# Designs tried in a protein design chat: VH-VL binders against Uncharacterized protein C28H8.2. Part 16

Target 1, 141 residues: Uncharacterized protein C28H8.2, of Caenorhabditis elegans (q09243)
Amino acid sequence: ANFISDPRSMFPKMVRTKNAFHFLQYFMGTFRRMFRNKTEMIEHFNYYDDQVKGTDCHIQEELDFARFKSYFDRYTRTHYNPEIRIIFAIMTKDSSHMTVEFHVTSQSWFGFEDHFHMIIRAVNDENVGWGVRYLSMAFNC
Short names: E, the ipSAE of ESMFold2; O, the ipSAE of OpenDDE; V2, 0.75 times the mean of E and O plus 0.25 times the DockQ between their complexes.

## First folded at step 7 (VH-VL; framework fv_bepranemab)

Design n3 (from g11 with heavy chain G31D S52H; at its last look DockQ between E and O 0.04; V2 from the best seeds 0.00; counts 0 for: pae E 12.2 > 2, placed apart)
Fold by OpenDDE, look of step 7:
Formats: structure tokens, C-alpha cells, sequence
Structure n3 (fold): chain C 141 residues (1-141), chain A 119 residues (1-119), chain B 112 residues (1-112)
């Protein structure tokens, strides 16, 4: 028998936690890991498909989830390990929701520095814990 | 409401490949994982494997060499293929859903489909 | 593989009376996250299994409160405070912390 280090994190690694800080750590860590491992967006962020959006500012195109995933996967595979910074994080008084903006900077394998902004809205479910209800990434903006 | 439905041939000859499909409706595609679980007549439950919509799979080592689980995202369908079947593979086959927040828990099950291995 | 052992394998209960099923795992099901990953499923006659209890004691949505789960480590119990006709079926415990996922043998509950 093989122990599952995180029974909630098999296949794509997912986390169910009631601690917002741990959630953010996991979230950022997952990003770094995807860049490091050059894997597809298999490890995801407890999101709902219809709440995941992306935009490429260069082509002025909004990306649906499928396109977004493909775009992001290509991005991670063509860039070095990113620098991820939290720009702001706000939480509701009842700790049921939080909004976080990230700025991600990475150098492409072609030697150019690229960046994108990411905004998430996470919900703290009483039974499930924190999960991303909304995810938006703006590439090349 | 999430619904799962298994489909496929109910009879397979020995040494052939068992092929089943699980059609999923009523949920966001990335919000769940699909597992195949079988139950021989009058016996208990055996987890065969689980798949994510990305195509990532994890199999029970007991059947890993013979089992292939795949996904067709365009159809919201998941497939199970079990090669080189024998009478021991006669069972009701279920597909079951695991929620994104607890992928080892099966909160919704299909009705199951009986597959008999016989010459 | 983790061995899940249920006792009894069958029981007959008079309607309105309580029932108790034991499940023992060959290893602790407690995770470092503080949760214990033990689940109970019910398979009613002619139906697919359905989730009753997860994380030892949490009732799944729609599950009557006459069902309760308890235990820790390697020893777990499912209790039905007042058995009803609709409770007839085979109950399975399952561990969800080790691969492969494994079920108990099942406990068949019948009405007297």
C-alpha cells in the first residue's frame, strides 16, 4: 500500500483547508511547481471551469477555460521559474471570501521577460474549506 | 445534479477487451474525478482506477497491466478498457464521481452495468 | 494493501431497534492533516452504492440522522439508532488514505 501524502491531492494536487494563509501558500506553490516541472495544468486550484477566465492582451482575446488551459500550459513550458508576488489580498469580515491579486514574472526560454496578472476570488466553504471560485489571468499586459 | 451512466456490451468473450463508457452530466468538468469500481456477483467492491479530465490516471495495481481509463472531454465521457478478460472479470462495473475537494470519496455513482465474460 | 475488516458480516434487526457495524483497518487511517479518512457506503438491493458517512462521522447530504459514525485510528463503528426497512442492504466501509483504495467485505443488514 502506498501512503497518500495528501488524500485530497491525487492526480492534480488539490487542497482543502480552512486556513486562508495555507491556501495561498499552496496556490502559489502549485504555480511554481508547474513551472518547475514543466507539466500541464494538471494540478489545479479548486476552481470551477466556468469561473476561470483568461485574456491575452497582445491579441486582445478572451480565453475560455479550454483555451486558457492550453495557453497557460504552453506558457509554463516556455518560461523559467516564475516570481510570484501578492499585490493585494482582501478578506471579508466573516472570512467567507477573499480576493487576491498576483503578479507573475518569468523569463521566457527565448530570453524575454514576460509577466501576467492573476486575480482570484476564493470562497471558504464551511465543510470544504477554501477554494477558488473565480480565476482570471491577464497575459502580456 | 450530477448524473453518471455506464454503457457498453454486457457480454465479452475470454481474452477479449472489455470496453465501457461513463457519461457524466450535471457538473463542471474539472470539478470532479471519475473512478471505475467493479463488483463481482455476490462479492464486494474493488476500486480499479481514477481519472482526471486532464487525462491523468491512477490505477489499482491489481489490474494496472490490463486497464486503461481515458476521457473524451468533447463528449463528457470516460472510458474503461480492460484487456485479456477472464471469468474473474465478470462483474457489475460502476463509474463513480469524486468531488474536487475530496477525490478519494465517491459521492455519486452510476447505476452500474453488468458485464459477463463467457465464451 | 490496507485490509478493511467488517464485523459482523450479516445481521438481522427488528425494525425500530438499533444496529451497529464495526470496521477495522490494518493501519491507522488518521492523516497528518488531522482528518481520518474512513467512509461508509450503503448498497441497497438492486442499487448502486451510496455514500453515507465520510471522515468517520460526517453524514453525507440527505443521510438521515439515525445514521452515525464514530471511531479513530483503526477501529470504526457505524450505528443506526432505529433501523427502518429502507436501511436494508449491504454496508461497506472504505479507507481513503492509501492506494489502492480498499473496501471492507460488506455487512448485510436484513429486517427480522
Amino acid sequence: as target 1 above (141 residues)
Amino acid sequence: EVQLQESGPGLVKPSETLSLTCTVSGGSFSDYYIAWIRQPPGKGLEWMGTIHYSGSTNYNTAVQSRVTISVDTSKNQFSLKLSSVTAADTAVYYCARSPWYDILTFDYWGQGTMVTVSS
Amino acid sequence: DIVMTQTPLSLSVTPGQPASISCRSSQSLEHSDGKTYLEWYLQKPGQSPQLLIYEVSKRFSGVPDRFSGSGSGTDFTLKISRVEAEDVGVYYCMQGIYLPLTFGQGTKLEIK
Scores: ipSAE 0.028, ipTM 0.637, lowest interface PAE 3.9, mean pLDDT 85
Fold by ESMFold2, look of step 7:
Structure n3 (fold): chain C 141 residues (1-141), chain A 119 residues (1-119), chain B 112 residues (1-112)
Amino acid sequence: as target 1 above (141 residues)
Amino acid sequence: EVQLQESGPGLVKPSETLSLTCTVSGGSFSDYYIAWIRQPPGKGLEWMGTIHYSGSTNYNTAVQSRVTISVDTSKNQFSLKLSSVTAADTAVYYCARSPWYDILTFDYWGQGTMVTVSS
Amino acid sequence: DIVMTQTPLSLSVTPGQPASISCRSSQSLEHSDGKTYLEWYLQKPGQSPQLLIYEVSKRFSGVPDRFSGSGSGTDFTLKISRVEAEDVGVYYCMQGIYLPLTFGQGTKLEIK
């Protein structure tokens, strides 16, 4: 198979697309599906670099791959009916970097409808394709 | 171990605004719900509203026009403001926590603070 | 609003005897996610409420196994297999699915 793995990674990466449009389709599609079970959550995280870093405006600690996975694992246990759409996408002239802002909504147990913006920075790696390098989340900031 | 403590004035005059704070301490994860629940003397429990740590709120329609719940995440403090109070607002006021991610229930409660609306 | 009706409103029990409290909701508490959002709380004299049971029958951490919950739809029951002196107080059921969140009127448990 054409699957590339890093022996130091807990979650070996699949070979990704180098096409920006397909990357966004796959990223959003797997994002919606991760609310269904943990196997599909692993599918979503195949699009994140092991070195991914990021922030949340209400959390002072820097987030890494493990913390993002833990955060979304907890979030998907208490939320359902997710929607995600692109607000904007900007790509460098050489198509090596992309910044995308998404709007996310979901429903929760206390009758809340939650919404937030999520900003990613993705890098188009020569060998594996597009992957998320940075993620910022803004829950009602 | 998570602990909640309510504080504020015990006596409020009619037509004024009551203001309470709930301070949350303990635990390492900061994403959760806080509810304000009140109990008039000798009566049952009334949910007033719930706030997510991010700032999103839901209110009981019976008090929605008079209630504001807010959060200061840097201090882990949650506030209740209830405007235009009457004697009917005399009650013990509780804050209660629910984790948003694991078990959606009010698993920790404060000790409560008595607010009397008089004169 | 969902009305939660408890029976009895007052209960006197000899220590060591069982007790049973009923809670009925004005409409089903079953959610489309497959869960039933019915909870039981105990308020001991002079104290704040404390969680006993969530999702109908799940005991909260530290709650003795002599407490059990059952029911479905609109009819729910809390049972205490052997009442102890520390069980005195007011028991409340609560529905956690429809806004406003609503409690039953309470059932006072006393020792006789």
Scores: ipSAE 0.000, ipTM 0.556, lowest interface PAE 12.2, mean pLDDT 81
ESMFold2 (binder alone), look of step 7: mean pLDDT 89; pTM 0.928

Design n4 (from g11 with heavy chain F29I G31S I34W; at its last look DockQ between E and O 0.04; V2 from the best seeds 0.00; counts 0 for: pae E 17.9 > 2, placed apart)
Fold by OpenDDE, look of step 7:
Structure n4 (fold): chain C 141 residues (1-141), chain A 119 residues (1-119), chain B 112 residues (1-112)
Amino acid sequence: as target 1 above (141 residues)
Amino acid sequence: EVQLQESGPGLVKPSETLSLTCTVSGGSISSYYWAWIRQPPGKGLEWMGTISYSGSTNYNTAVQSRVTISVDTSKNQFSLKLSSVTAADTAVYYCARSPWYDILTFDYWGQGTMVTVSS
Amino acid sequence: DIVMTQTPLSLSVTPGQPASISCRSSQSLEHSDGKTYLEWYLQKPGQSPQLLIYEVSKRFSGVPDRFSGSGSGTDFTLKISRVEAEDVGVYYCMQGIYLPLTFGQGTKLEIK
């Protein structure tokens, strides 16, 4: 994570809204589109940079952004038709932060059904609205 | 670091079933995909099949009628069974891992185990 | 099945000199996603194959930069800028887009 930069300047280049529900809908929509267009979420991740983390739930290894991006790019290219479910969504009392966990199911080219978890932390900036501050993905959770 | 190790009889009689096990260490088998690849003496590599962590399989049509790949998550192992073997099945058998981000790539391999089919 | 054809089948190289191996596929290995799924593996003497290159030109982790892959469609090349003793072995190309997965015949690289 980048602790030097202003967090407000590190919001992703995506639609921002002050409505948390609409933000999540947009985020999920973007995630679905990356499996069709292959580029949208990856480009989004490029903006996040070191705020994006990748892991495998059964392997004690954390991927740096460069490696994660490479892995995720290959994954999205070899998989399609994701199903996204919200496992939980917790918002602070002041509605300034929320943590959301998704369970994602996708199918590979050859019919394998794969699963992974995605956790995001979003911040509600008073000026720009909701935006993702942190994103992590853990495969085969 | 993930490691794969093949084990099983090095000698099998014709018409019998070849049975091998790949033991995975340094990581859970409940991730990624797992494959068997064989190499006859002095020859190239032949992909036999791949199994997902969930048990779904894809086989090479050349051996599909005789091959069965299974996974045992409780033992962190996956296995190969090849029935009705002939001399043509004499080979070094490798187990390999395919990463979760690309099931068509083999990023880690076992050391291989030689299996000879002979009466 | 996709047929992978390597040339040459054997190569003897003086240490420090470059080497080049060709791989041709019977069909295009370019996927609709814009990627080309051609991989290179090295099997050193007495060892198991190991991944060198994937997607034509991407080096696997730990692979020295003297290894490079290139090509498109059906024609691919693995190049070693300066061959070292540790590079001895058999190189295989593999197509990773169609089932069944298929390998080239292998190219044996030896040191003069």
Scores: ipSAE 0.031, ipTM 0.698, lowest interface PAE 3.9, mean pLDDT 85
Fold by ESMFold2, look of step 7:
Structure n4 (fold): chain C 141 residues (1-141), chain A 119 residues (1-119), chain B 112 residues (1-112)
Amino acid sequence: as target 1 above (141 residues)
Amino acid sequence: EVQLQESGPGLVKPSETLSLTCTVSGGSISSYYWAWIRQPPGKGLEWMGTISYSGSTNYNTAVQSRVTISVDTSKNQFSLKLSSVTAADTAVYYCARSPWYDILTFDYWGQGTMVTVSS
Amino acid sequence: DIVMTQTPLSLSVTPGQPASISCRSSQSLEHSDGKTYLEWYLQKPGQSPQLLIYEVSKRFSGVPDRFSGSGSGTDFTLKISRVEAEDVGVYYCMQGIYLPLTFGQGTKLEIK
């Protein structure tokens, strides 16, 4: 047969990166894929720090990693065909932090289009690379 | 600071199953790759297997028929089971972390636990 | 399996003097992505191994600059420019590209 094995594919590519461009591509890619199954959702949450905090504009309480994961677990069970686009991205001069706003669209299981904005602040950990530290979600805000 | 700690019985009888648990603190098991590596007394290191946070495993063929590695994300732990043990399985057992798929390096190690197989 | 061979197996060094440890692999460790996945570890007496060098020459966080790695293909070297008492232990190379992941047999470094 005419195929090639790649030794680098020994494990799933869910490793964080220190490259900002790769982080954003992987973050968006795994975001889209988490709608497919729970294994893919675990891969997306690799890009969130355990101490991640944040808000949703309809929830006044501060949210944590478990609450965000639970929220997206519920969201992905009722929505499909996700798209995620960068609205803006800014980085500190020392390349240690970035803030990114995304516009997310998806379809409900009825086929109606749904959308929201998501703002992340990511931190480039010296040992492991970029991870989401803060997340703000805005549904109809 | 991430810390790993092995726990389990220090003595196992021949033909029984060796069971060890690695507890991860100061970080989440959901983000990394986790390995078991052993060292027989006075000898070098032998990689036994690695599990991804998603549950995918790779095992050393030398032990593949006897080894099972699993992850419990709710407890922030991963475990090793080695069946049908013999005296040759006597070793210090280490758990270790690898931060990236593209860099198969073990950046944090547990302190190690001695397991003796003896009747 | 990739066999990793270290030379020498034992090394005695006067404090402040350099030390050099060789590691040879039975196959090239160069990947088609242009990277080489060779690591060095130190196991101090009574301790677990600790990472020193990854990707041939990159020092892990907190590793002193007296440690350096070099090499390509199948031949690799760890150098300690000025050995200190805390450098005592067994040094292992490891290849991280092919299953099963394999270590060299170790090089014991002692102070004389």
Scores: ipSAE 0.000, ipTM 0.491, lowest interface PAE 17.9, mean pLDDT 81
ESMFold2 (binder alone), look of step 7: mean pLDDT 91; pTM 0.939

Design n5 (from g11 with heavy chain W100F, light chain Y98Q; at its last look DockQ between E and O 0.49; V2 from the best seeds 0.00; counts 0 for: pae E 5.4 > 2)
Fold by OpenDDE, look of step 7:
Parts: sequence; C-alpha cells; structure tokens
Structure n5 (fold): chain C 141 residues (1-141), chain A 119 residues (1-119), chain B 112 residues (1-112)
Amino acid sequence: as target 1 above (141 residues)
Amino acid sequence: EVQLQESGPGLVKPSETLSLTCTVSGGSFSGYYIAWIRQPPGKGLEWMGTISYSGSTNYNTAVQSRVTISVDTSKNQFSLKLSSVTAADTAVYYCARSPFYDILTFDYWGQGTMVTVSS
Amino acid sequence: DIVMTQTPLSLSVTPGQPASISCRSSQSLEHSDGKTYLEWYLQKPGQSPQLLIYEVSKRFSGVPDRFSGSGSGTDFTLKISRVEAEDVGVYYCMQGIQLPLTFGQGTKLEIK
C-alpha cells in the first residue's frame, strides 16, 4: 500500500463533478490519454495501489498491484488508441455510488487487437464529487 | 510451471502441408501471444508468425502465403500449418510464448520439434 | 526487413574471462515510446532458446548478473563478465521494433 498517496489527495487532479455522466466522460478521456502519454497511467496508479486489482479471466489468482502495474505499464507502451465502451453503469438511488464496467479494446503496435474489461466503483463525495474508489481490470474476458 | 510442447509429424513430403500443434500446460495461454519460430539445421532463428490471445495473427511475409496459425481454446492448443513445403522448410519448429503486455519477449519456449521435408 | 548483424560469429573464451558480442541493426531500434527493443537470447546445446536480455539492458528473471547488455540506436553489445561453462551456446540478438521479428545470425560461444 502507498501510505504517501491518498486517493483523496490525488483527486483534485481530476475533474470534480457531481454529475456522474460528466465524471465518466472525463474518466474515459483520461484513460485514453494515458495511452497517448505513457507515464500518466503510472502517476494515476500511484494512489490506487490498494484499490487496483487485475485479473486474468482464465487464471485463479488475482494480480497484486505490483504485478498489475508491470502488466499495464508495459501494455500501454505497446498499444495505441484504446476504444472504451461502457458495458453497464449502475448507480445507487441516492446517487452516492456507482459501478461501471468498461470494455477496452486497443491495438498493439504490431497490429494485434487486444481487450480487457475494467470495472470501477465510484463514490460521490459530498465535498469533492465523484471519484474512483476501486478499479479492477480483467484481461482476456 | 508453464510448458509449451510442439507435436506433429517429423517427416513431411514435398508439396504437402506441415501441421504442428503447440500444447500449453501448467498455465493459461490466455493473455499471451504464441509465436512460431523455426530453425533450420545449423542455422539461425526465423520468426514465422504470432497469434494474439485475442486470435489476431501476424505472419512473416516470407511465409505468409503458406502459413496459417490458429488456436483451439478448448484444448489450449495452437496450430501451425505450412503448405507446399520444400526441403527449405526442414527445421526445428518452436512455439514460444510472450505476455500480452510484452509482445516481444519470448519467455517460454517449447522444446522444439524437428520436421524433415523429404520424399 | 531489419537486418541484424552479429560479430563475431564464433567466440572461444577461457573460463573466467570476459566475452563481448556485438549486434548491429540496419535501422534504429528505438521506438516512439522511448524504449529500444533489442533482445538477447541464448540457445544452449541441444536446448531451446532462452531469453537473457530485453530492452537492451534489462536482465530477464533468473539471468545471472554477469550478463549485461548495452547500446543504443543501431549498435548493441552483450557482455559476459566472467564466462562459465554453462554459458556455452549460441547467442542471438533480436529486434522487436517492427515485423517481421528478425534475429542475428547467432554467435557461438565456446570454452577454450
């Protein structure tokens, strides 16, 4: 766990909005940008280390953050132009929480098309607005 | 431990189709690329093609017209087919794995299987 | 295709002495992502190739620290600080910046 980086402390770097739609649009945009700016993902994951999980749908064990980070940073380096589609978005009645699943496709520099699923759980903080609390990526699903 | 094992006939007649299978065990092939690499006797290595865990393929243009790589996910097997073989196709054929996050790194190799093209 | 040229093609080394293998590419192996995609593989006698170095200088898991890689652009070097008997085999450099992936001719390392 990263005891130095608090998600709440890093949240100000993100767009603060209480509009779930705008948050998701921003999130997706940021995610896309991370593929264009390779180092950006690493920066964002620094405060997600205890909240980011990776899974290969065909393996039993969940990836720890260190392994996941190694996977993802190398993945982004070798892939371009991610396409992100929302598979589902579920929000609580009080609009305090939502779970969103994305399907992400990207093309490697060799022309291979790869994909993974990403699930985020976001919280609508009364002070800062929507923010990601949990991020998981499931590869090869 | 992840293991790759090539299998198929060690002898193929000219003009016939070479068919090999790479069986992955000890782990999932999901999330990885599988490449076929061959080595003629006493010579270097030649990359033939790679198949993504998503099923997409890329081939060496030198053999593209004759090569087909496929996957059987139900069996954790990958296949190489090389048509219209000649003596020049005599080689040890390897399947190798690379992680999806590093398509360049062949971290696991099969033992290789020798295929001789002869009448 | 990118042509990979290794020198020398054969090398005989006394155990404990250093060894150096050169690999030159016909074009730069530096990618726009800032990384250089040059790998070194060792094929021991009667065995399959095994990864030694990737991205010019990064040792693969389990590779002894006596192995080191260096270089940039089109010129690369694999060094073995102190050659051991188990280091005997054929070393290949490989470029992975574009398809087709191409290997050097190989350098056969033998013990004197």
Scores: ipSAE 0.093, ipTM 0.726, lowest interface PAE 3.0, mean pLDDT 85
Fold by ESMFold2, look of step 7:
Structure n5 (fold): chain C 141 residues (1-141), chain A 119 residues (1-119), chain B 112 residues (1-112)
Amino acid sequence: as target 1 above (141 residues)
Amino acid sequence: EVQLQESGPGLVKPSETLSLTCTVSGGSFSGYYIAWIRQPPGKGLEWMGTISYSGSTNYNTAVQSRVTISVDTSKNQFSLKLSSVTAADTAVYYCARSPFYDILTFDYWGQGTMVTVSS
Amino acid sequence: DIVMTQTPLSLSVTPGQPASISCRSSQSLEHSDGKTYLEWYLQKPGQSPQLLIYEVSKRFSGVPDRFSGSGSGTDFTLKISRVEAEDVGVYYCMQGIQLPLTFGQGTKLEIK
């Protein structure tokens, strides 16, 4: 079906993209927009596979979609002025898999400066486009 | 399980600097906040200041001219320094943790260390 | 600074009976995000404080459901439906809405 959207639209559709550059633009853009309101969080989580898994180095258990959504819901209620930047991106020769490291900064509403790194592994599904399959919320552990 | 342990001298002379260390172990999301909270004998709790894992700090204005909180992330150690101490600074000193994705909610506390300021 | 006032400062209860502790703040603890940042801590004799309740009414992990919190705005209540011997200690409310973080003066719960 038709799941590619034009990134130049003022009101982009919630469909994923097969373009790696547009995926990264929208992933980062929707990440920042989650802090505006809850409806924008739905837009960001459109880029996560339902079966996404992941870790945080300080948490012993594997995290799933619901737990990541819960973490970001709590995080966006207590933080503002988000910034997200690519540290590196590596993609397979056939452009089917990608690993990206982001540096994330924000402030809590008390003015604390928080920094962390986020590593995603994404898959370019033939039918759906790029989606996050794995997320790590810390590195250099 | 998250574990916090305070350490430092139990006796400090007036006008000197009190120096304490909190060692944190166990899991957290991507970091945490560490607060220093003190309790004078027979009295209530006073928040002294909080530091994020990234080193950003906020202090209680009542003590901010004398307090410094710092972190050594390689050791998961947080320090409190309180300068120019007086008998009024005699208290049990606690470190406490809050998850970084929440408003400062102190879910785990150390056992506390008694510091007496006396000649 | 937000002043947190607890009443009573001391109470003595027979095991199995209910207990109720009030906490009043000098200004609203409601945040624009729709949440209210009021917490309850228990300090058992000879121990450090432990978290009981956050966001007015949410029980921390391992806290028995005989503990319940309620309230809004500036008026909050902690209730224990059936007091047990292990519940003795000093209860503190704390506001998390602005710095400096401030605690109530404490409520000592004793067995009668």
Scores: ipSAE 0.128, ipTM 0.677, lowest interface PAE 5.4, mean pLDDT 83
ESMFold2 (binder alone), look of step 7: mean pLDDT 90; pTM 0.935

Design n6 (from g11 with light chain E39Y Y98H; at its last look DockQ between E and O 0.38; V2 from the best seeds 0.00; counts 0 for: pae E 4.5 > 2)
Fold by OpenDDE, look of step 8:
Structure n6 (fold): chain C 141 residues (1-141), chain A 119 residues (1-119), chain B 112 residues (1-112)
Amino acid sequence: as target 1 above (141 residues)
Amino acid sequence: EVQLQESGPGLVKPSETLSLTCTVSGGSFSGYYIAWIRQPPGKGLEWMGTISYSGSTNYNTAVQSRVTISVDTSKNQFSLKLSSVTAADTAVYYCARSPWYDILTFDYWGQGTMVTVSS
Amino acid sequence: DIVMTQTPLSLSVTPGQPASISCRSSQSLEHSDGKTYLYWYLQKPGQSPQLLIYEVSKRFSGVPDRFSGSGSGTDFTLKISRVEAEDVGVYYCMQGIHLPLTFGQGTKLEIK
């Protein structure tokens, strides 16, 4: 099922900011908190001009942030040694849009090596600041 | 809606190999786990093994030596093979899905297929 | 293997009355992460098992709030506040703390 989120309501508990870096840092912080000390987070922030890149994975699930958070919380409980990599963060010149891609690798219970890509597209509303418009992921693709 | 459907012969002779297929439809196939769980008539449930989309497997030690679970991503199918069957292997066989975020939870089940081992 | 023991194995309940099923594990189902990996499934007559409760007390999507799970360590309980006809079936507890995954014997719930 596809989900389209309203950027204005996507992060109700987040302090809205027009600073894309702060928005990204908040998101990364959320991941760190979820994985706690189990996670090795490799952070890459690559600023690119007005181009949106996607994952090569063709099978994706679209989630809202609340659902993702819930699932991700459960994910972290059944997976070990997760490694989170920010593949890229691309922002338009006018700072109206940002796309971030994460890659997570982990070992699940039962000894499975799992990984997924997550793509987040955020929009910068001139009145309310940055919010997530699109969130998708592809697991083991 | 995600649907799982087991298929295969309902009758297998002793010492032969039981072969079943689980077809997944109506939802995402990639990244999820599939488990095979069986239920002898009038008895409880027994977990046989789980396979990931990548093809990694984990088996119940009770059947490990006889069980092979595999995946065909091109067909959205998972397979169960149980060799050297005996009457004790007579059961309804279920395939069940575990979501990517919780390998321990079986959120969707097939209808099950009855397999009788008899000469 | 972890042995799961349910009691009772069968119970008959008048519609509208509460029901309680106990599940005991041979060892603690609490993980070092602070979570307890006990699950409840219901198998209605002629149907496949369906998830009711995960991690002791969390209701699966679509499960009525008359179902509740509780417990800790090795002792767990599934409660139905007001039993309905649709609740008839066999209830199974399952542990996921150690492989192999193991189920209780099942508890058959019938309506009087």
Scores: ipSAE 0.598, ipTM 0.822, lowest interface PAE 0.7, mean pLDDT 83
Fold by ESMFold2, look of step 7:
Structure n6 (fold): chain C 141 residues (1-141), chain A 119 residues (1-119), chain B 112 residues (1-112)
Amino acid sequence: as target 1 above (141 residues)
Amino acid sequence: EVQLQESGPGLVKPSETLSLTCTVSGGSFSGYYIAWIRQPPGKGLEWMGTISYSGSTNYNTAVQSRVTISVDTSKNQFSLKLSSVTAADTAVYYCARSPWYDILTFDYWGQGTMVTVSS
Amino acid sequence: DIVMTQTPLSLSVTPGQPASISCRSSQSLEHSDGKTYLYWYLQKPGQSPQLLIYEVSKRFSGVPDRFSGSGSGTDFTLKISRVEAEDVGVYYCMQGIHLPLTFGQGTKLEIK
C-alpha cells in the first residue's frame, strides 16, 4: 500500500482520497467491514486523523483516537449486521471542511436492534486528503 | 455515576409470582443494558435475561416461559417477574448493567436482594 | 448450553503466595471475528460480583496487575501472582460467545 508521512502523526498514513464522494463511500464501506474482524478495523481507522477528538453522551471524558478505536473494537464484537446511512452532509464553499451525520443500526449479541447517530467533521488535508477530525456519537441521546 | 438497587418482598409463596424492581440512580440509563442474574444460596450465578433501554428482551431458555423483564423509563426502573415459583427459585437476585460499547461486560452490579420461596 | 467447569472448587493460600484457577468450556470460546469471549468475576464475602477480567486477559479498570488471565480455545486460567487478604472470595468464569450466558460453578479462595 501507498504511505505518506503526516507531520502531525507518529505513524505513516495510507494515502486517502481528496474526493468527497469517494471519502464518504469508503468511510461507510470500511465502517461496515470493521464488524467482520479486527484487521478490518485498522482499515476503517485509516480515515481518522491521529489527533481526532470527540464525545459520546454517556462518556464524560473527551475521546481521542485510542479511545474511539477501543470502543468501536468492543462494540463491533458484540453487534452484527450493520447499516449506515447519511442523514445530511454539508461542505464549506471552499470544499475544505465537511460535516456529515450518519444513522447507524446494528443487531446486538442479544438480538436487539440498536441504533445511534454519528456526526463527523472532516477536513480535506492538502497532504493526505479527507480525514475525520471530530466525532460525536449519540447512543439513545 | 449510575447506581443500581434491587428491591422486593423477600418472601414469596410457591406457585405465586416473584416481582422485583431495579431502581437506577445517579444518571441516565439509556446507554446501558440491564441484566437479571440470580444466585441460589451456596450456589453459582445464573443469567436470567437482559433488557435494552427500548424494552427489547432476551431470556435464558431455562426460565423463558416464566420470566418477564420490563422497563419503565419514566420511573427509571427495571422489573423482573417470575411466575409459578418453587423452592428452586430461592436465590439472591441481582440487576447488573453493561455499557452500549461492550454489552457482555457486567461492569456494575446492585447489592442484590434475597428472595425466599416458602410456604 | 456451554458448560463452564472450574478447578479447583476451593483453595487455601498463604498470603504472598501465587494462586491459579482453571476454567474449561464445553466448546471453543473463540469466534471467527478474532475475539475470545471469556470473562472473570470476583465475589468478595457479603458483596456482589465484580468484573475482574474481560476478553480472556484484559483487566477491568482498577483491577491490580497481580491478576492475569490467559488461555485459548476451551482452556483458560486466572492467576494471582501474590495473594493478598482482600483477594478472598469466589471467582467465576463466564462465557459470552453463545446465549444463554453461562458461568462456572465458582472457585472459593481462602487465606490460610
Scores: ipSAE 0.562, ipTM 0.827, lowest interface PAE 1.9, mean pLDDT 88
ESMFold2 (binder alone), look of step 7: mean pLDDT 90; pTM 0.929
OpenDDE, look of step 7: ipSAE 0.493; ipTM 0.831
ESMFold2, look of step 8: ipSAE 0.241; ipTM 0.715
ESMFold2 (binder alone), look of step 8: mean pLDDT 90; pTM 0.930

